# VHH binders against LysM domain-containing GPI-anchored protein 2 (LYM2): the designs that were tried, part 3

Target 1, 295 residues: LysM domain-containing GPI-anchored protein 2 (LYM2), of Arabidopsis thaliana (Mouse-ear cress) (o23006)
Amino acid sequence: QMTGNFNCSGSTSTCQSLVGYSSKNATTLRNIQTLFAVKNLRSILGANNLPLNTSRDQRVNPNQVVRVPIHCSCSNGTGVSNRDIEYTIKKDDILSFVATEIFGGLVTYEKISEVNKIPDPNKIEIGQKFWIPLPCSCDKLNGEDVVHYAHVVKLGSSLGEIAAQFGTDNTTLAQLNGIIGDSQLLADKPLDVPLKACSSSVRKDSLDAPLLLSNNSYVFTANNCVKCTCDALKNWTLSCQSSSEIKPSNWQTCPPFSQCDGALLNASCRQPRDCVYAGYSNQTIFTTASPACPD

## First folded at step 12 (VHH)

Design y3 (from x7 with G58D Y106F)
Fold by ESMFold2, last read:
Structure y3 (fold): chain B 295 residues (1-295), chain A 119 residues (1-119)
Amino acid sequence: as target 1 above (295 residues)
Amino acid sequence: DVQLVESGGGLVQPGGSLRLSCVASGFTFSDYWMGWVRQAPGKGLEWVSDIYSGGSTDYADSVKGRFAISRDNAKNTLYLQMNRLKPEDTAVYYCAKGSDEWVSPFDYAGQGTQVTVSS
């Protein structure tokens, strides 16, 4: 059943998740950035593999999908975006219009009303600010990390077409969404699509864990001192490098990548290993040898 | 340069209470949501609670009804009132600053304060 909620069965978890936004009218990256309260445009640029110098005023055509990364929090079996995404009610808005037209069907007015405890969802006032609870999930799929992508189903779509488009299969897509086939596929509703994530060596005790990137995307982490890229053609392995392209956000200067002292020198290990990004803490960027040596 | 300094941890019996505090500097405290994350021995980081500038709060299911987050924007201070503590709450508790980037909800954490709940 396509309820508009994504299952998030971990008892408590936070992660990066992804939504596919489109509008029936032409818009700009600036308008999308504002709508989703994205502090830095580069978050949208990275999710769409666009150059860092892409203009905020770049046109987004009608029905063109832009991927927007969101902060996901899982509670009571369901994942929703954090409270950082708010919408201020404007003249002539009604809640159903906000849900369908402004947010592209990613949420329902019922869900907006529920999480904001709105006494009468048909009676809202200009200037009210409401949390927009976008659907998301942090769950693994068959023990593997995935990027959960909220895909708004187009009229006339099939599960087979969606599965082929996103590199998954009909059975997985149906099971994840609690449906049995195309007869239960609802147009203009979000479908939970599991995008394969690049493998990551980021430590569980790093603030950016789990670092979840899907194919053809990049992100800046470690206070903008590290750029990570996911490319299926590079064996689905997260590629992270130190970067000075962006001013550090919480640090005066970027610390260097630490050497993988002793970890690359295992006399029993015969496979090639690299010294890769493993997260950060305090003023330190961690590294580790990857892949692990089999015994 | 951002700084977060936690205090108020200690040893407490099951069912007891503690109040953690965190003093922030090096950024405009009122512009950011703040939160607590914790690390139990041998585990990764676990989100505990968030508080936004306007006072809205969220809690992990494991602590709802027992913990209360609050902030004093005039004093650049974040608090966590922890009641009805359980042995499962044993962890280092970190004060965390809301992220400017979407790769993670928090992008800076303090040194932490140890909370130990044992009979």
Scores: ipSAE 0.679, ipTM 0.878, lowest interface PAE 1.3, mean pLDDT 88
Fold by ESMFold2, look of step 12:
Structure y3 (fold): chain B 295 residues (1-295), chain A 119 residues (1-119)
Amino acid sequence: as target 1 above (295 residues)
Amino acid sequence: DVQLVESGGGLVQPGGSLRLSCVASGFTFSDYWMGWVRQAPGKGLEWVSDIYSGGSTDYADSVKGRFAISRDNAKNTLYLQMNRLKPEDTAVYYCAKGSDEWVSPFDYAGQGTQVTVSS
């Protein structure tokens, strides 16, 4: 049972989303990477604003929250993580233990059983592999893109405390999750928290569209050829720059980044403008001039 | 270099069927989940379907029950069987490779194949 249903019925049916993971036992970033099938550790590093050279074996303290980025897909009005997150049953596991202790309360055993069509959740066998359907959403909030964050509610929390912690407000949290007040918060269960995203110039036809980053995070996109950061102190504007820190993932070399000359030459516009990242496709990195010319 | 080459598009009447294929090269095909995205005229990209290395599949609500994704890892080939086509399915269909980064579900797409559904 979750406090929110993680509704996902908007026009965007796949997206990037975040979950807040913690364990009662000390662990490492490597173990978290493996548990959530995160292909490259830098995805976790960026979501937590950690240096790129952070060790895989860096200790994560008991009850320390690590933000884990996940791929979200929407089906039948609900968002769940895509099917790349899988758990292999070990000796003495039961589904409720897997849900609460191994996955930090981010998923319910009922949902694991449902999506895997498990006939009897009490008759699971060592070595069985199950898809772990983490909660997420791709829906806009009040017409704006947000980063949906699955926050596991701590016992004794209030909507006010959660709102303050994540830079939102009580009314928004309550409405998004279909609750009226604190008495309906379920301890140790996920709450859908909408994190404000930096504004972006990424085209709708880009593979990384919409490119959504919350405050104090970074990501590599365009096959590792572009690094983007989000900083509330820079007027919530996504800052993207070409990068050579990481080898291109699908390209031999990074395509040219800078081509804005046509957009810069608008004679009706007398303001200084910058050439900013606008997405990518077909071995091409798009750019555009920003800010837009006043009309 | 990663390459994805789509084929099988064309003009078809409403209610008809088409089968798309995509030949992949430049990466270990069996290590990656694969999918289809489409772009209708004047629109952004819309996710259609995924298939994972183990054979599990997922579909957008708009195509569920009508489209079937499959893969042949020995031939490095991805397929999309499209049945009961509607005019709303008119789009360029792109074969897409599962992402190395979380920022998007796919990080490489082919040149696409046009599917047009009209009377």
Scores: ipSAE 0.706, ipTM 0.882, lowest interface PAE 1.2, mean pLDDT 88
Fold by OpenDDE, last read:
Structure y3 (fold): chain B 295 residues (1-295), chain A 119 residues (1-119)
Amino acid sequence: as target 1 above (295 residues)
Amino acid sequence: DVQLVESGGGLVQPGGSLRLSCVASGFTFSDYWMGWVRQAPGKGLEWVSDIYSGGSTDYADSVKGRFAISRDNAKNTLYLQMNRLKPEDTAVYYCAKGSDEWVSPFDYAGQGTQVTVSS
C-alpha cells in the first residue's frame, strides 16, 4: 500500500535522492529553491540538466514538474530527507494545505505531525518551524545503484505509463512500492521510482560516495573542482572532468587530478583504460582505471 | 583555508565514554551544518551525526540514544559525546563541514581522531 513512506533498508545510510515538485500555480526556480532549502540553485539546475546561467527568476508553469535534489537518510527502514528542509507556518496556514499544496503532495500532514511530534495538527501557530520529511531511499535495486525519485502520481495514470516514462517496468514499480497493481495506485501520492544511475568509480572512503547521478543530469563534486555528468548514450558511465566553472569551496585552488597507475591502465585490455574520477579527500582528487575496456 | 581539527579520541573499554571535539576555522562556522562521520577498518565512510545551523540534530540508527552532537558557535567547536561505547564503534572519527552542493551532505573533513573500543 502506498503509505507515502519509501523503504530504505540501511545498506547505505545516506545518499542523493530526487523529488518531483509541481505547483498548481506558476512559480519560479528561486521559490522552489527556497521552499526546499537548496543552498545553490545549480543543484536544481543540475538535477534538471539546465544550463548554469539559468535565471533564478525563470518561470515554472503550473503543473510543470521540477526535479528537486535532496539528501536522504535511512532510519528505521524508512528514508527521509535531511532535517534542513523546514517550513515556517504562516498566517492562516493549514497543515494539510502545506502538505498537499505547498509541497505538492510529496508529504502528508500526518507525517509532518508525526516527525515533529505535533499533538494536534489543527493547532499550529504562526512562526512555528516544522521539519518536512520528504520521502526518499538509498536502497539499491537488484544490486544496482539507482537514484530514487519521488513521483507524485497523476490522476488517471497507470503503472505502465509511469514505468515507460521513467524507463523501468510495472513489476519493479509495484514491488518497490508494495502495491499489487493499478488498483492500488493512489493519485496525488508519491511513488518511489528508481532512476537508473551512471556507473561510478568513486571510492567508498570519499565524502561524495556514493555518487548517484541519473540520466541527463550533472553535479559538482570535490569542492566544485569536478563536474560529473550522466548520459545514457555514453554507456551509462559517469563522466567527471576538472571544472573551473565554479569557485572552489574549502580549497584555495583546485588540486590537479592524481595520476593513474600506468600498470592499471594497461591491465587486461587491448587499449589502455581511461583514467577516471575516484573521489577526493583533504586536498587530493583521486583517480582510478575505468573498469571497462575501451572499445 | 578551511581547517577542522579533531581531538578527544583514545582507547576505552566497552561501556565507556569519550567526548570528541572539533575546532573549525577558515569559514563562518555558525552558518553551516556540521557533522561526524567515521571509518572503521576495511569499511567506507559512515555517517554518524549531524547538527544543523538551527540546532536540530540527527543520528544514525547505530548510535541513537548513545551519542550526542552539540556545537558552540562562539568557540567554533563541534562536540560528540559518546556514551555506552561498543567495539563496533571503533573507527577514525572525522569532523565534517556541511556542503552547499547536492553531491554530498559534507564537503570537507578533518584528519580524524582514532577511537578504539576494546576490552
Scores: ipSAE 0.903, ipTM 0.956, lowest interface PAE 0.5, mean pLDDT 95
Fold by OpenDDE, look of step 12:
Structure y3 (fold): chain B 295 residues (1-295), chain A 119 residues (1-119)
Amino acid sequence: as target 1 above (295 residues)
Amino acid sequence: DVQLVESGGGLVQPGGSLRLSCVASGFTFSDYWMGWVRQAPGKGLEWVSDIYSGGSTDYADSVKGRFAISRDNAKNTLYLQMNRLKPEDTAVYYCAKGSDEWVSPFDYAGQGTQVTVSS
């Protein structure tokens, strides 16, 4: 049984989410990347605000938490990671061990068994591949976009402590997870923690419309031509800049940002509004006037 | 250069069927999960279906049981069989390439094909 519900009650069927992974044993970023089927290491680096030149072989200490980005899919009121995260059964593996130890308690063997229609969880074979349904959600919180973070509860922790750690409150955590209080908080189980996200001007018809970044994180978008960062100190506004740090994907060259139209000059602002990233399509990177007046 | 070319759209009556195709080029098709998204008039992009490299499929609740996604890696082609179509299915349908980045599920889409369901 999981502490958190990780429900999908809203209209959004797919989104980005985070899970907090920790291993009892030392590991590497490479191993984590492989385990969670993350295509590019920079996705993990961005989620943890690590330098882009961080080595794949960087050691991750025992019990160190690494935020791992996942794609969330909602179905029938429940959110789970996409089916691209699979685990191949190894010699002497036990499904409960896979759930609790290999995946750090982010999933239960019962859930794995259910989604993979395993008749007997004790009768697994070497080489079998199972979909790992990690918990996630795409729901807004009180009408606001949030990044859902699966936090594995530490023994002895309280809702208050967790809330303080992640910048939310006890009531919100309790309600989101369908629990009354600390007495129902289970150690070594995932809890749905809503992380505040930076506001974005990305269009709804853009492929990266689901772009949600929590504080102290970055991501590359528009085929690696744009780097976006989220910093609470910058009024929780997404900052997106043209980037040449990595080679563009799908495009031969990065197109220039579209020019903002003259509407920027007609704003009721003391100064002209800034042009901000608004998404992309095919060979076009869109811009729009910032909703905020410059200081 | 990555290219995705959709076809098979058109006008159909409610309850009818269409089969969309998407031909991919410019990347190793078999290495990527692919999907379909759609945009109805006045709305944003909506996820419809995914098919992973291993062949597993997923569907939005709105199309589950009516739509079937498939792929032919030898032909670099993605398909969407749409049955029991509804007026609410009216949209431009886009073939989409799975993203290598966390920012979004898809990072490239075709020009789209129009599907109109009307009596």
Scores: ipSAE 0.798, ipTM 0.915, lowest interface PAE 0.6, mean pLDDT 93

Design y3 (from x7 with G58D Y106F)
Fold by ESMFold2, last read:
Structure y3 (fold): chain B 295 residues (1-295), chain A 119 residues (1-119)
Amino acid sequence: as target 1 above (295 residues)
Amino acid sequence: DVQLVESGGGLVQPGGSLRLSCVASGFTFSDYWMGWVRQAPGKGLEWVSDIYSGGSTDYADSVKGRFAISRDNAKNTLYLQMNRLKPEDTAVYYCAKGSDEWVSPFDYAGQGTQVTVSS
């Protein structure tokens, strides 16, 4: 059982989501990358606003939380991570230990058993691979996009402390999770925390739509040709620039990004406009003048 | 370069069936999950289904029980069997390659194939 239901019933059926991982023992970014099947360390670096040159062997202290980005899919009103996260059963593992100790309480053994159709959770063998269904959601909150963050509640926490930590409020947090107060807050279980997302001009027909990025994070998109950052100090507006820091993933070279003049104005649109990233398709990086004309 | 070439679209009456194919090149097909996304007129991209290299599948609620995704890793080919088609399934269907980045589940799509469900 979890505190939050991680409801996922809106029109958006896939999205970016985050989980907060910690371990009672010291570990490394490499071990976390392996555990969550993250193909590129930079995905973890960006979610934690760490420099690209951060060593994968950087120490993660006991109980230190690392944000791990996941792909979320919604089905039957609930969000869970895609099937790309698997765990291979090792000597002496039992599902409850895997859920609580290895995955930091982000899932339950019952959920692992359900999604893998394990007839008997006590009858597992070394070498078996199981999908790890991390909780997530793609639902909007009050009509606005948010980044849903699975926060494992520490013993003695209050909704007020959690809300303050993550820039939300008690009422929103309680309502999202279907609880009325601290007495229903389950220690060592995930809570659905709605992180504010930077506003974006990305077109809805772009592969990276919706582009959901929370404060103090960055991501590479458009085949690594565009770096986007979210900074609350920049009016919660997504800042995206062309980048050559990383080799393009599916293109031989990055398409041009500079085809929009920031001084462009319509006669009826007299507010300042900038040329901003608007998504990508095939071999094209789209840009648009933003903000949109009022009329 | 990565290349995805869809085929098998067309005009079909409600209740009919179509089978889409997608031939992939320019990457190690078996290393990536693959999927289908679609775009109805005037809409954004809608996720339809994905399939992992080991054969596990997931489906959007709107197509579950009617569509079946499959892959042949030896032929670098992805398939979508679409049964009991509805007018609401009318869209351009894109074959999509699984992403190396968390920002989206897919990072490359083909040119698409049109599926039109009407009388």
Scores: ipSAE 0.702, ipTM 0.879, lowest interface PAE 1.3, mean pLDDT 88
Fold by OpenDDE, fold request of step 18:
Structure y3 (fold): chain B 295 residues (1-295), chain A 119 residues (1-119)
Amino acid sequence: as target 1 above (295 residues)
Amino acid sequence: DVQLVESGGGLVQPGGSLRLSCVASGFTFSDYWMGWVRQAPGKGLEWVSDIYSGGSTDYADSVKGRFAISRDNAKNTLYLQMNRLKPEDTAVYYCAKGSDEWVSPFDYAGQGTQVTVSS
């Protein structure tokens, strides 16, 4: 049943996830950024494959869906967004309205009430801050890395249509969400949609592991010294390049990429393997030989 | 330059306690959420706990009820009280700074402090 909770086994305790936000009213990227406590607009831009020079005042049309990046944590078999997403109660706010309209149906007032231990959801006060637990997951799908995307189901939609839209299949969607079929698909509720991720060679001891990026998106990593992109047309392989587009965080200057081991590059392929991004430490950006042989 | 310096690790018997500290510098400590991650031998990084700027805390299921994260913004210090320690808690523990980017929750970590739980 679609309960609004996404399954998260906890094998990966934290990860990147996405939610699809839409508003009945026109809004802006700035407003969305604020609502979901996204620190830098470029995170939203990357998730939606928008240019970096996109204005934060860019209009978002009614019912237009924006992918919002969130950090996911697994707890007791369920995935929820980090506790940094909070909503401050305003005059005349109703908790159910906050859930269904302000956050576009990504969460229920019951869930908000539960996680915040609100004794009476009808007795909320102006100025109160509540954690907004958005649904997410860090689970692999059949052993493969995916980015879990919370899709709010539109009235009249089918599993087949949704599956086609996001490049999966109706059986996978049904199983992932614990539903039998279209008869149990609920409108205006979040559906767990697995987005295929580009393959990554990031080390398990890197802070940005696992690096999960879905098709037609980009992200900055290694303190903004590396830009990674995912393009299905490039064999679903993560492409990470040195970048000077953004000022480095935590570093004064970007360190050079480490050199790949020549022995690894020349191993078992007709042509030398590509040297690819493998994560970073406090002073080093790591590289490794791509697991795939070049064409 | 950002610096995170962990301390307080050591050898302890099962059921024992340790208190880790992390002193931060090079950034406005109070503006960032902080956390602890650990790496056991042969394993990857595992999230342990985080504390947000507002004081809210969260824990991995494996440490809930046993560990407590706290911070002193005036001292730019992060703490991790570890009680009822188990052998499976053996790892290098890293203090980590919250990230402003989506790619990861943390973008900088200290050199780590070794925690060994053994009889």
Scores: ipSAE 0.912, ipTM 0.960, lowest interface PAE 0.5, mean pLDDT 95
Fold by OpenDDE, fold request of step 18:
Structure y3 (fold): chain B 295 residues (1-295), chain A 119 residues (1-119)
Amino acid sequence: as target 1 above (295 residues)
Amino acid sequence: DVQLVESGGGLVQPGGSLRLSCVASGFTFSDYWMGWVRQAPGKGLEWVSDIYSGGSTDYADSVKGRFAISRDNAKNTLYLQMNRLKPEDTAVYYCAKGSDEWVSPFDYAGQGTQVTVSS
C-alpha cells in the first residue's frame, strides 16, 4: 500500500511529472535512462540540472536519488506513467523484487499485477513485458501549477522533514496524500510531493502546455529550439531562450521567435515588459508580453 | 520534414460514427507512439488517445468505450474510430507524433480535421 494516492481530480489529463529513483547498488545514468525508457538522456539531465555534456556512464552512488522525468496520464481519478515504461522479466526475477528493488519502491507488485492483469504474480516468465505504472498527478495545488514528485519515504523521516526538504508544509503534504500525520507515513513507499513550478506564459493550444518546470531544472521545447529554465531566485519565472545546443526535431531549422506586440510590452509598466515564450505550432514559435513588470 | 495529414472529419448526428485517418511521413513511424488530441471551441488541447509502438492503447475517460485507436505501420497511417458520437466531441482533431523530450508527450501535430456532432 502506498502512502500517497496520487489523485487526479482536475481537468488536466496529461502532464509532466517526476519520480525519485534510488538504488541500493551503484548504477549509471545510462542504466537509469534505460530502466525508465527515457528516450534522451538530456531529459534526466534537465530534471537534475546537470550539464548537457554529462556522460551517460556517470556513476550514481548507492542511495543517491535521481529525479526521473515521466509523462503522467490521468484515468479514473488517479495518475500513472505512460505505457512506454515497460520491464522485461529476467531470469529469477520476482515481481515484488522488481517493484521494491529494481524500481526503488516507486511501485508495488500489486499495482503491476493489476494493470497488467497478471493472474498469478508468482508465475511470471522470462521475457514477459509488463507495464510499470509509476505514480504521478496532474492536479493543481490550490489553483497553482506544481510538478508532482514521487518521493520514496526514508525510514525514520517525518512529514515535517520532508516538507522542509522540498519547500512545502506538513499540512499540505498530509492533505495532498490523504493522511492525517506521521503515523500513516510508510517507509519505502512513494509520497506525493508538490514542487513549486515557475510561472509560464505558454498558451493552452500549444503541445507543450502546461509547461511545468520546478526549481533548478531545465527542459527543451519547441522541437529543441527553445531551452527553458526555472530558478527560484529569478522570481519563479520561467526563462525560455532560443537554443542551438541540440539539433531541432521535426524541423530542418529553428524558426525565429514571433515578435511581441509592442502595445502589450508597453502596457502598464514603467519599463517595457519582457517578450517571453508562449508556445509553438507546426511552423511558429509564439511569444507574448510577460505578465510581470520588470524590476 | 515531418508531416501529419489528417482526414475523415465531417458533420455527423449524435450517436453517429466517424473514422479519422492520419498519414505520417518524414520519420520512422513505427518507432514512435502516436496519438490524437482535440481542441474544442474556446478550450485548450485535450488528449484523446495514445497508441504505442508495441500496440498498447490508452484513452481519455471521456472517450473510453466509444473510440478506438489503431495503426498500420506498413502504411504509416494512424486511425481513430469514433462511435456513439456526442455533441461534446465536437472539435478539431489532430494527429500527434510522440515526443522524445520530457516537456510534452507529443512534439508535432497535423493541421487537424474538423469533427462536428450536431442534430
Scores: ipSAE 0.916, ipTM 0.962, lowest interface PAE 0.5, mean pLDDT 95
Fold by ESMFold2, fold request of step 18:
Structure y3 (fold): chain B 295 residues (1-295), chain A 119 residues (1-119)
Amino acid sequence: as target 1 above (295 residues)
Amino acid sequence: DVQLVESGGGLVQPGGSLRLSCVASGFTFSDYWMGWVRQAPGKGLEWVSDIYSGGSTDYADSVKGRFAISRDNAKNTLYLQMNRLKPEDTAVYYCAKGSDEWVSPFDYAGQGTQVTVSS
């Protein structure tokens, strides 16, 4: 059954995840940024493959879906967004309206009430702040990295249509969500959709590990000194380059990429290898030879 | 530049306790969530705990009930009280700053402090 919770029981307990947000009314990227507590608009821009100079006041049409990146934490077998996503109760709000209309059906009022330990969800006060527990997951699918995407099911959808839309299959969607077919697919509820992630050479000891990007998205990492993109047409391989488009965040200047040793690129292996981004530490941007040797 | 300096690690027997500290500089400490990540020998980074600007906390299942994160914004200091330590808690513990970007929850970590739990 579609419970509104996503399974998250694997070895990775925190990660980046995505939700698909839409509203019945026109809105702006600024309003979406504020609603989801996204610190920099460029995070939403990258998740939607929009230019960096896109205006914060750009119109989002009614029912237009905007992908919003969230930080996911896994506990007790389920994943929820971290606690920086809060909603302040306004005049005339009730929790069911907040869940359905303001957050586009991504959460239920029962879940909001549960995680906030609200004694009576019908007696809330203007100015109260509640954590909004968006569903997410960090689990691998069949040993492979995926980006878990919370898709709010539209009335009249089928698993086949959703699978085709997101590049997966009916069996995977059904099994991941604990349903057996279209008869259990519930409109206006979030479905866990596993988006294929580009392959990455980022080291496990890097702060940006695992670096999870789905098709047609980009991100800035290594303190804004590296731009990474994911493009299915480039063999689902993460493409990362040094960037000066954004001022470094924790460094005064961007360090250069470390150089791959020529022996690593040529020796012990017949296949040509490239020097690719492998993560970062406090003062160093790492590289490694990729692909791995065929042996 | 951002700087995070961890201290308080050491060798302790199973069942023992340690209190880690992290002094922060180069950013407005109270504006950021903070956390602890750890690296066991031969492993990648493992998230341990977060504390948010509003004071709420979260913990990995493996440490919940045993570890307590706290912060003192007046001293720009993050703490981790570790109780009932187990051999599997052996790791380098890193203080981590909440990210300005969506790519990861943390975007800067200190040099770490070693915690070794051994009979």
Scores: ipSAE 0.677, ipTM 0.870, lowest interface PAE 1.5, mean pLDDT 89

